# VH-VL binders against q9c950r261to396: the designs that were tried, part 11

Target 1, 136 residues: q9c950r261to396
Amino acid sequence: VPTFEDVKEVTIRRSKLAKWLMEPFFEELIVGCFVRVGIGRSKSGPIYRLCWVKNVDATDPDKTYKLENKTTHKYLNVVWGNETSAARWQMAMISDGHPLEEEYRQWIREVERTNGRMPTKQDISEKKEAIQRTNS
Below, E stands for the ipSAE of ESMFold2; O stands for the ipSAE of OpenDDE; V2 stands for 0.75 times the mean of E and O plus 0.25 times the DockQ between their complexes.

## First folded at step 4 (VH-VL; framework fv_ixekizumab)

Design k2 (at its last look DockQ between E and O 0.67; V2 from the best seeds 0.00; counts 0 for: pae E 4.9 > 2)
Fold by OpenDDE, look of step 5:
Structure k2 (fold): chain C 136 residues (1-136), chain A 122 residues (1-122), chain B 112 residues (1-112)
Amino acid sequence: as target 1 above (136 residues)
Amino acid sequence: QVQLVQSGAEVKKPGSSVKVSCKASGGTFSNYAIHWVRQAPGQGLEWMGVIIPYFGTAYYNQRFKGRVTITADESTSTAYMELSSLRSEDTAVYYCARGGEWLDYYYYMDVWGQGTLVTVSS
Amino acid sequence: DIVMTQTPLSLSVTPGQPASISCRSSQSLLHSDGKTYLHWYLQKPGQSPQLLIYEVSNRFSGVPDRFSGSGSGTDFTLKISRVEAEDVGVYYCMQSIDYPYTFGQGTKLEIK
């Protein structure tokens, strides 16, 4: 099981997504990363779910939205628990903050509950290295 | 055309429970939040809670003090709202409503069910 | 909870005349994402509520242009330029910036 620190290091925040959006390495690099998807709001602020990125979905060029100051038709297919059930999300819904430990724990529980894919130590290491090569 | 079809009217005794269903058709289910809103006779609208079927996460109006349970079955595109320990003041029309299409990221209710009357009387 | 206050609670309007409904929130409905999460619903007699205006000023699909919404922060207004018979019902403002979502008391619009 990857540690919270491991997951934190491969969690991509919204501003970074916006920065990488049009880079040639984006669609490959983002796979296997984590993102915090906004799923609601409370008095304490937005509520996020930590999700694993399956792939970039750019199959519908007519479905555009604003990601900060950029227009895009790229969405993220992300997984919360079971890898067989992915959902598409706007990157604009992604947090620009770091994941919370509670969100990490919720993710772990959900993966275990649904017998989802747990990233290996090697997966995390490779992703960390890949991210570092992009200077972030 | 997206529609939400709710279960039929219910008559319940005080202290019992009621479970109302809301079936979505004509569109996706998992990408939308399902809200529950009730309306007592001649009164306004009261938000009860919401569920995000994909995550199975529900949020509740704490005014109901844990009496509300919202669930969803993605396989049948059906959301449920169960209200326990029924009281006469729970007599109302209960609505499900679709909101928060996560592809478009909005937090309002654009499609409503037809409503389910729940009458609580001894 | 965020308190939503509508005024007036009832309104009788002659067909063709304008109508205005105010909605005030106990705290700002402007989110950091730049959106203001104030919406208007209409519940016609014997029907379910229906979305009228979302995010302060956007008319929902199929909503006539005689309906308009405005406001910012904590003060919002729904206007009907020329009231028609089909506009009869109860209008509700709602905030969705925080759980629980909360509605105004409703404004009953009737035709004279």
Scores: ipSAE 0.023, ipTM 0.676, lowest interface PAE 4.9, mean pLDDT 92
Fold by ESMFold2, look of step 4:
Structure k2 (fold): chain C 136 residues (1-136), chain A 122 residues (1-122), chain B 112 residues (1-112)
Amino acid sequence: as target 1 above (136 residues)
Amino acid sequence: QVQLVQSGAEVKKPGSSVKVSCKASGGTFSNYAIHWVRQAPGQGLEWMGVIIPYFGTAYYNQRFKGRVTITADESTSTAYMELSSLRSEDTAVYYCARGGEWLDYYYYMDVWGQGTLVTVSS
Amino acid sequence: DIVMTQTPLSLSVTPGQPASISCRSSQSLLHSDGKTYLHWYLQKPGQSPQLLIYEVSNRFSGVPDRFSGSGSGTDFTLKISRVEAEDVGVYYCMQSIDYPYTFGQGTKLEIK
């Protein structure tokens, strides 16, 4: 079971998504990483869920949106719990902050509830290395 | 193409509760956010809350939290809103509404149900 | 809660003439994600509300080009360049930057 620190190190922020958006390695790198999707704001602050990236969807070129200083039609299909169920998400609504331990615990509980698959420690290690190579 | 069909009109006594259903068709139900909005006679629109079935969570207007419960049943593609401790001022048309076609547009309402009139009277 | 204030509350327009509706929020609707969470709805007589404009200025699918939205921060405007008979109803602005979502009080548009 990967630890919170393991997951934190492979959680990609919005600014990084925008930086890498047009790179040839983007799709390979992002699949299997984590992102914090925003699902609203309350009086206690923004509400996020920590999700695993299943794939990139760019199949509808007419569905464009602004991501930082760029325009894109690329979306992330993310997984909450069971990997057989995904939801499409625009990258503009990904957090630019770091994950919280409560968000990690929520993810763990949902994976357990749905009998979902978690990334292995090897999967995490490979993503950490890929991120490090990309950051140079 | 997507439709939201709500349960029929209700007449209720003060102090009782009502449960309104909202059945969705088309797409994957977990990819929809379902909002509830009411409209009292001669009044404007009032947002009551939202459920996001994919994340299994609901958020409420604090005015109604404590009396309102919003749930969803994925197997039947149906959302429910239950309002308890009814008062005469709860007489209104209650609408369900889907967020955008995809979950990343959960924050506006693009498909609306036909509305359910709930009348609270002695 | 964010208060949404619309002006005017009612509007009578001769067909073919322009119309303009203002909406003001009690705080900025610009989110750190770069989006402005302000939307416009129309409720025609006897019907459920329908989405016209999302995120200030984006026309929803099937909405005629004569509808346009503009504004930023706390001040927003819906314009109809040439009012038609089918445009009668009550127009609402709504914010969705913060729970609870809130609507303006509505602007009733009628044909003279």
Scores: ipSAE 0.653, ipTM 0.897, lowest interface PAE 1.9, mean pLDDT 91
ESMFold2 (binder alone), look of step 4: mean pLDDT 91; pTM 0.942
OpenDDE, look of step 4: ipSAE 0.000; ipTM 0.599
ESMFold2, look of step 5: ipSAE 0.136; ipTM 0.723
ESMFold2 (binder alone), look of step 5: mean pLDDT 91; pTM 0.944

Design k3 (at its last look DockQ between E and O 0.04; V2 from the best seeds 0.00; counts 0 for: pae E 13.7 > 2, placed apart)
Fold by ESMFold2, look of step 4:
Structure k3 (fold): chain C 136 residues (1-136), chain A 122 residues (1-122), chain B 112 residues (1-112)
Amino acid sequence: as target 1 above (136 residues)
Amino acid sequence: QVQLVQSGAEVKKPGSSVKVSCKASGGTFSNYAIHWVRQAPGQGLEWMGVIIPIFGTAYYNQRFKGRVTITADESTSTAYMELSSLRSEDTAVYYCARGGEWLDYYYYMDVWGQGTLVTVSS
Amino acid sequence: DIVMTQTPLSLSVTPGQPASISCRSSQSLLHSDGKTYLHWYLQKPGQSPQLLIYEVSNRFSGVPDRFSGSGSGTDFTLKISRVEAEDVGVYYCMQSIDYPYTFGQGTKLEIK
């Protein structure tokens, strides 16, 4: 099971997504990484989920949005737990902050609860190296 | 040390195509971006596009309206730029240039080929 | 496309004197990652371009200390504190914050 530190090192922030958005390597780099998705607010502040990126969805060109200084129709398909949680999200909803250990624990619990898939330590090591080659 | 060696000068007729090669040596070919930049006689620099060979995909300056194709062959450490439907205004020196490896170096070009003169005349 | 405008387009400098070249972009080159994607190249007569300054102010390996870059947002400057004969050529600014990457028109530096 990947540790919090393993996952933290392959969690991609919104500013990096915006930086890499139009690069030819974008999808292959970020698929298999993690992102913090903003899903709402509570009395204690913003609520985030730590989600595993499955692919980039650009199939609906009519759904454009602003990502920092760019306009895009690219969305991230992510999972929290298993494939039944699969959802597409604007990259504008991704946090520019680092993951919290509680968010990691929530992710682990949801994978267990749903009998979901998780990346291996080898998968994460390969992503860590790829990110370091670009701008970790 | 990394070197980029380009194919020789070409003379072409309008409406034809040219394919310029760019062979890399002295480094891992797959790990860095190859850009193409042209310079018409007496004019400035114009960016044409980029490929990162490990991903196999390229991005193009849309000014060329699909006339440019950039490819890479990892087995020979060679990148290619093909420009089709040539016009006299395409007469230029064509450069390949390497971005650095992933640590933000690929956003600027640190090693340049010697250039390939392509002359388009009727 | 982001338009890059250089001024002057040509300048003649007495050896030992300073030179200054301006570059203005049609939109901000500051990315949310805190970096500014503005670079300077020198093309000496008969040669390929060479990288001089990256990310506004960082000198590339082997570039003399007399070259410096500054600026932010949309306004940038390349300065040569003391021009030498080897500095002749055409200077280009380039942005790489968005595709297509674009260059300024070039500034030709000559020795008087």
Scores: ipSAE 0.006, ipTM 0.560, lowest interface PAE 13.7, mean pLDDT 85
Fold by OpenDDE, look of step 4:
Structure k3 (fold): chain C 136 residues (1-136), chain A 122 residues (1-122), chain B 112 residues (1-112)
Amino acid sequence: as target 1 above (136 residues)
Amino acid sequence: QVQLVQSGAEVKKPGSSVKVSCKASGGTFSNYAIHWVRQAPGQGLEWMGVIIPIFGTAYYNQRFKGRVTITADESTSTAYMELSSLRSEDTAVYYCARGGEWLDYYYYMDVWGQGTLVTVSS
Amino acid sequence: DIVMTQTPLSLSVTPGQPASISCRSSQSLLHSDGKTYLHWYLQKPGQSPQLLIYEVSNRFSGVPDRFSGSGSGTDFTLKISRVEAEDVGVYYCMQSIDYPYTFGQGTKLEIK
């Protein structure tokens, strides 16, 4: 099971998504990363769910939206639990904040509950290295 | 620099419906809540409802008993408020106002439209 | 619904003198997140309302420092240290801790 620290390091913030959006490496790099998806609001503020990115969905060029100052038709297919939970989200709905430990715990519980895919240590290591190469 | 521009004044008969528009410019639209507030002549402010365009979910003041429908078109950065079964007491200036960004945590209205007068008269 | 009660409903002030408006809520506006969801708006004659103070004591951008907000729980106060002609209008307090948002009755400020 990846640690909270591991997950934090491969969690991509909205501002980074916006920055990488048009880069040739974006669609490949983002797979296997985590994003903090805003799923709603409560009286205590926004509610986020930590999700695993399955792939970038750009199959509908007519469905565009604004991500900060950029227009895009790229969406993220993300998973919470198992693959049957896969859903498409606008990147504009991704948090620019860091994930919370409670969100990490919720994700772990859901993956276990639904017999979802748990990233291996190797998966995490490879993703970390890929991100580092991009940032250099 | 963000502005909300509303549609023009309306004169309606009792029992009819009115739909007021609120177009946002100078900033992002989808992530910010749009509130609707009305003010009868010489009276105070009354909150009608709110929508977060990116979710498409609206919340309403139940005092309107389902007569209010708030929608948003992200493609045009425009929010709409429709009030049905109009009554004379619905005569008021209707305001749209921008609330907090859903990803941010503030629940006040920082930008207001210029208002739309709706007159209901037989 | 949360009831907001303002006092007084009207106020006539000599320019340069201070003014004070009270706002009381029927229940606490303090949230568990530590914020108090009480705000003040000013509606100048013939204009749309404009945000003056948010979350009890924070002046909105462009608001002169002669305006100040204070209070806690259910009792709040808006103060103007030195009233100017441009301060004429109706002041409203508003709660946003729960739907529906509710406003006070408004306080009309006039110059003597």
Scores: ipSAE 0.091, ipTM 0.735, lowest interface PAE 2.9, mean pLDDT 93
ESMFold2 (binder alone), look of step 4: mean pLDDT 91; pTM 0.941

Design k4 (at its last look DockQ between E and O 0.04; V2 from the best seeds 0.00; counts 0 for: pae E 5.8 > 2, placed apart)
Fold by ESMFold2, look of step 5:
Order: C-alpha cells, then sequence, then structure tokens
Structure k4 (fold): chain C 136 residues (1-136), chain A 122 residues (1-122), chain B 112 residues (1-112)
C-alpha cells in the first residue's frame, strides 16, 4: 500500500500542470500521478479529494478554458476509488496546494470500499523518477 | 440538454420523515453537484446542502442539525433528500438544482427541478 | 454564514420604465482566482427559480439584454432597462463563494 509520503511525492499541483501543459511529454508524465480536486468550500476553507489521473482528454478542441495565463482544451480524467470509471475535470479546478493526510486516508478508504485498484509502490517510484527527470 | 425531474407532492405528519427524489437526464451526472434548496410559503430561498455523486460526499447546512440526509445513485442518475423529525415549519417547496463543478468552476445553479411540495400537518 | 441583503423588498414599476435592485453582502465575494461569486435568479409566479446573471454581470443563455448586472466587492446591482410584463416575479441574489450558499430576501417586482 503506498504511504501518504509516496502519494504526496507524485501529487501534481495546478501551477505544475500549467508549467508543463505545452510540453510534448505532458500526457505521458501526468497519467498515473495524483491531483487534488476541489469539491466545494466550507466555513473552514476549500474541500478537496485526492484523485488518481487515468487519462488526459484533448478530444474536443472547442472546449477551451484558461489555465492560469494559458488557454487549453486538455482535461484530466481522474478516479477516486474505482479505477474503472473516471470523471473529467478542467485543470483549473485542481488545487495548487499539497495533499493532507486526511485526504490520503479518505482515498484509501474509498479504494477499499469500492474494491478499486491502487498504484503499487513500484508504480509510484517510477512516476517519481519521471517527475525528477523532468525537473532536471 | 439537462433536465431535473422531482417526485410528487407529499403530505406528512409531524415527527415522520420524507424522501424527495431528483432524477437528472441529459449530461454527465458524475461530473456535477446536486444542491437542495427549500422555500417556505411566502418566504425566500434556503440552501439545505449538496452532494457530489461521483465522490459520494455530501455537505449540509448546519441549520438542519443532522435532520437532512442527501444521497445519490449514480447508476440511475438520481439524487435524494431525506428530512427527518418533520415539524410544521418544514412545510415548503423543495427544489433540486445543478452546479456544473465543485472546485473553482461554475458554482451557480443553472438548472432547477420543478419543486416538490411537502406539507406537514396533523 | 454570509448575509445577503436586498433592497427594496418590493418594487412596483410602470411598463417600459427602468428598475434597479440592490444586493449587499456581509463580506467580500471576490475569490483569490479573481472571480466574484454573485449570481441573480428570477422566480416567476408559480415557477422554479431561473438563472439570470452569473458572476456579477454575465447574462445566462436566453436572458434578454435589457437585464444587466454590476457591482464589486460587497455591493451589487441588477438593472432592467425597460420593464415588461413578463419580468414580474421575485428576484434573488445569491453568493456562491462559501457554504452554506445564501440568498438575499428577494425583491418582488410588480407591474403598476
Amino acid sequence: as target 1 above (136 residues)
Amino acid sequence: QVQLVQSGAEVKKPGSSVKVSCKASGGSFSSYAIHWVRQAPGQGLEWMGVIIPYFGTAYYNQRFKGRVTITADESTSTAYMELSSLRSEDTAVYYCARDLGYSYGEDYFDYWGQGTLVTVSS
Amino acid sequence: DIVMTQTPLSLSVTPGQPASISCRSSQSLVHSDGKTYLHWYLQKPGQSPQLLIYEVSNRFSGVPDRFSGSGSGTDFTLKISRVEAEDVGVYYCMQGIDYPYTFGQGTKLEIK
């Protein structure tokens, strides 16, 4: 089971998505990473869920939006719990903050509840290496 | 084209519960939130809570103090609102409404159900 | 909770004349993303509410251009340049920045 730190190291923030958006390696890098998807606001601040990126969807060129100072039609298909289905999100809806341990625990519980699959520690290690090579 | 269709009017006695359904058609049910808003006779609009069907999470207005339960069935594209321990002051029209996203995206209610009148009387 | 205050609560207008409705919030509705989460709805007699204006000034699809919204921070205005009979109903402002979402008390628009 990947630890919170394992998942944190492969969680991509909105600013990084925007930074890498136009790079030829973008889709290959981002698939298999995690993102924090905003699910609303409360009196104590924004509420997020930690989701696993399954695909980048760029198939509708007319569905454009602003991501920071750039325009894109790329969307993230993400999974929370059951990896056989995904929900599509604009990257503008992704947090620029780090995951919380409670968000990780909620992700673990949802995977267990839905009999979902999770990345192995090896999957995460390989993704970590890919991110590090990109930052070099 | 999105449409929200609610269950029919109900008459309930104090102390009982009511469960109102909201069936969504036309569009991706998993990628948006369903809100519940009520309106007592001659009064304004009051937000009760929200569910995000894909994540199965609900957030409630604390004014209802655990009397409201909002659920969803993604397979049937239907959201439910159950209000327990009914009082006469709960007599109202109950609306469901759609929010396209639940982070920084569209946070306004672009489509509303037709409303469900719940009357609480002895 | 963010309190939304509308004035006036009732407005009687001769057809063809302008109307103006004020909405004031107890705290800023400007988010760090630069957007202002203030929305206007109209509830016509016997109907569900319908969206008119989102994010202060954007008309929703199908809304006539005689409706306009303006404002900043905590102080907002809905204007109807020429009131028509079909505009009767109750107008609500709503903040969509923080749960619980809250509405103004409503402004009933009537034709003289």
Scores: ipSAE 0.073, ipTM 0.666, lowest interface PAE 5.8, mean pLDDT 86
Fold by OpenDDE, look of step 4:
Structure k4 (fold): chain C 136 residues (1-136), chain A 122 residues (1-122), chain B 112 residues (1-112)
Amino acid sequence: as target 1 above (136 residues)
Amino acid sequence: QVQLVQSGAEVKKPGSSVKVSCKASGGSFSSYAIHWVRQAPGQGLEWMGVIIPYFGTAYYNQRFKGRVTITADESTSTAYMELSSLRSEDTAVYYCARDLGYSYGEDYFDYWGQGTLVTVSS
Amino acid sequence: DIVMTQTPLSLSVTPGQPASISCRSSQSLVHSDGKTYLHWYLQKPGQSPQLLIYEVSNRFSGVPDRFSGSGSGTDFTLKISRVEAEDVGVYYCMQGIDYPYTFGQGTKLEIK
C-alpha cells in the first residue's frame, strides 16, 4: 500500500493540470496520478475525494468547459474504488489544494473493500520520476 | 430533520421485477451513500448493495447473482433498487439506509427508511 | 464473507436487571486506519432498525447511557445496565469493514 507521502507526491493540483493541459506529455503523464475531486459541500466547507486517474477522455470535442483561463474538451476519467467506479470529471472540479490524510485513508478503504487496483511502490516511484522530469 | 421515505408495498408474480424508491430529505444527497438491506418475514437482515450517487457507482452482494440494480437520481435525491427474476424467497421488507462514511468517514447506517414490503406469490 | 455470530439468540430479562449480548466475527474488524468497524442496531417491534452503537463503543445520538459497547478484534459485547420496557426488540451486530456487509443473526430481547 502506498504511503500518504507517496500519494501526496503524485497528486496533481488543478493549477498544474491547467498548466500541462496542452503539453504533448499530458495525457500520458496524468495516468496513474491522483486528483482531489470536489463532490459537494458541507457545513465545514467543500468535500473532496482522492481519486486515481485512469486516463484523459477527449472523445467529445464539442463538450468544452473553462479550466482557469483556458478552454478545453479534455476530461479526466478517474477511479475511486474499483474499475466500476470509473467516471468522467471536468478538471475544473479538481482541488488546487493538497490531499488530506483522511481522504487518503478513505481512498485506501474504498479500494480494499471493492477489490480495486492498488498502485504498487514501483508504480508510484515511476510516476514520481516522470513528474520530476517534467518539472525540470 | 433527515428522512428517508420509501415507496409503497408491492405484490409481484414470480419471474417479474420490482423497483423500490427511497427519497432522501434533510441532507446533501450527493455526499453520502445509500444502502439497501432486506429482511424476510421473521428473519434477520441481509445487505444487498450500495450506491454512491455522485459517482454513480454501485456495489452489490454477489449472492444475488446480478439480479439487483441500484441507481440514484441526484436531481430528486432518490435512490432506487430493482430486483429482477423474483422468487417466493424474495418476499421481504426492503430498507434503504444512509451511510455518512462517504462524507465524514463514519461507515454506519444512521438513518433508515420505513421499509417496503414486497410479496412474491403465484 | 465475514460471518457474524451472536449469542444468545433470545433473552428474557426482568425490568431493572442487566443484559449482555455477544457478537463474534470470523475475522478481525480492525482496519489499517485504526478504526474497528463493528456496529449495533436495534429493531423495535414493527419498526425499522435504528443505530445504537457505532465503532464498538460510541453511543449514537439520543441513545441512553444504559447502553454500552465493548470489545476488540473479533469479540464484541453490547450491555444494557438496566433493561427497560422500551428496550424490547431485536439487536443486531454488523461488520462494516468489507463488502458484503454482514449482520449477526439477531438477539431478541423480551421482558419477563
Scores: ipSAE 0.772, ipTM 0.919, lowest interface PAE 0.8, mean pLDDT 95
ESMFold2, look of step 4: ipSAE 0.012; ipTM 0.611
ESMFold2 (binder alone), look of step 4: mean pLDDT 91; pTM 0.940
ESMFold2 (binder alone), look of step 5: mean pLDDT 90; pTM 0.941
OpenDDE, look of step 5: ipSAE 0.551; ipTM 0.874

Design k5 (at its last look DockQ between E and O 0.04; V2 from the best seeds 0.00; counts 0 for: pae E 9.7 > 2, placed apart)
Fold by ESMFold2, look of step 4:
Structure k5 (fold): chain C 136 residues (1-136), chain A 122 residues (1-122), chain B 112 residues (1-112)
Amino acid sequence: as target 1 above (136 residues)
Amino acid sequence: QVQLVQSGAEVKKPGSSVKVSCKASGGSFSSYAIHWVRQAPGQGLEWMGVIIPYFGTAYYNQRFKGRVTITADESTSTAYMELSSLRSEDTAVYYCARDLGYSYGEDYFDYWGQGTLVTVSS
Amino acid sequence: DIVMTQTPLSLSVTPGQPASISCRSSQSLVHSDGKTYLHWYLQKPGQSPQLLIYEVSNRFSGVPDRFSGSGSGTDFTLKISRVEAEDVGVYYCMQGIDLPYTFGQGTKLEIK
């Protein structure tokens, strides 16, 4: 059962996605990480959900978009809770902000509500190590 | 090249409504937020509201007290803003503007429509 | 609502000379992500607004490097190192951190 700090350390911001987009390790690194997805907006501003990256989808080459200074047709398939919430997202829809503790608690509740899967602490430790090496 | 093309100018009577369209081309419509901003003659910019077409949800500036309805049609890549119970002070140029559809902290408008003049006159 | 206050409201500048525009917000524009969500737009005569500077100091694509932005927290500045005829228009600051998003009153830049 990972803590908020564990999840925060493996949550990837949009600027990092853009930085790594063209690297040969991109898909291997990003799968299993978390991203903050803008799900909607409220009176107080955007609503985010902390989602677990399942895979990278590049199967539709005609669906291009701009990510920072690059053009891509790579999308993230992510889940919140379990796979019934799975959705394909442009990486442009990913926050460049850090996760909030309330977003983490919402993720935990949704996993419990849906009897979903979550990464183990070991999974997160390995992903954190991979991220740190990549930042060098 | 992303482009936002708005419907043409309109002249309306007080108490009526107007619906302005904003058609997006050259990009993915569903992935971005569309904002509406107005500018009265000789005056500054006033944010009216936003829609994220993927979710179909809209948020409004409370100054308009429910007179604004913002919608989107993904099949035509078109957003709409309807302003009801028109008053003479609603005479303005109405712009649609796109943000990159990023999170809360990424909201800036990179592309704007050409503007639609709405004149409210007795 | 966050109030954005620009000064001056009008500038007349000789071509080739610098210009400076100030923008102050009624609340901090620093997001929990550590970034500051203050943006600058230019509306040239007869045109729609266009993005100039985002997040305090980042020039949007195609914006000349004679434009620069700076500031922190609640106090921000847009500078033009050498004003050219194409720079004529109204400059707006905007906060993008809390709804409703709000603009400064605008600063009209003219060539004299």
Scores: ipSAE 0.006, ipTM 0.587, lowest interface PAE 9.7, mean pLDDT 85
Fold by OpenDDE, look of step 4:
Structure k5 (fold): chain C 136 residues (1-136), chain A 122 residues (1-122), chain B 112 residues (1-112)
Amino acid sequence: as target 1 above (136 residues)
Amino acid sequence: QVQLVQSGAEVKKPGSSVKVSCKASGGSFSSYAIHWVRQAPGQGLEWMGVIIPYFGTAYYNQRFKGRVTITADESTSTAYMELSSLRSEDTAVYYCARDLGYSYGEDYFDYWGQGTLVTVSS
Amino acid sequence: DIVMTQTPLSLSVTPGQPASISCRSSQSLVHSDGKTYLHWYLQKPGQSPQLLIYEVSNRFSGVPDRFSGSGSGTDFTLKISRVEAEDVGVYYCMQGIDLPYTFGQGTKLEIK
């Protein structure tokens, strides 16, 4: 099971998504990363779920939306528990904050409960390296 | 303040299907899960499945062998449970229940609907 | 599937006397997050089930302190220190650690 620190390092914030959106490496790099999806609001504030990015969905060029100062038709297919939980989300719904440990615990709980895919240490290491190369 | 209100009793023939609704009020529908549990007359409780409305994801008890379909409409804060290929042994009171685990990490059922009696008879 | 076994299945108690219900799971209900996903529900006659105890020993809102839960791993107990008429109904334990969620058979509590 990847540690919270591991997951945190491969969690992509909204501003970074917007920055990388049009880069040729974006669709490949974002796979296997994590994002915080805004699912609603409570009395205490916005609620996010830490999700695993399955792929970029750009199959509908007519469905565009605003991401920061850019217009895009690219969506993220993300997974919460197992593969059946895969759903398409606008990147505008992704948090620009860091993940919380509680969100990490909730994700672990859901993956285990639903027999979902757990990223390996190698998966995380490779993704970290890929992200570092991009930032250099 | 939180309330789950289910649709009325149903009488069905074997082989038909039934769809029960559960309307939630007093909370953020998209932020929690809705479970379905049934109870045959004089029997215990049986978990059928769960839906996470915002993701549109549902998980089922495999004992029902694909006969159960759970859906949700966020615009009306309503969850649905459809049971197909009905049998006499499907006669039971069906309950929906709220789970705050997906919002607060508490995976228990804190609020229940009033129940819906479904009678299957020829 | 995780099997939940309750004992006894029925219990007749004189008002003011204590009651105890046991619940055993076929495997540990302790999760890696440190929580134990064992909950207790009460279904009063003609009503829907209602939450009594969550995560082994936490009383839900509005539940009298006469009710207490204890246990660990695979063995759990619900206790009522002084049974009252309003406590009549069927008590269920439930595991929420693994899908499908499963309930005990239920314990019917009656007043003598």
Scores: ipSAE 0.719, ipTM 0.908, lowest interface PAE 0.8, mean pLDDT 94
ESMFold2 (binder alone), look of step 4: mean pLDDT 90; pTM 0.938

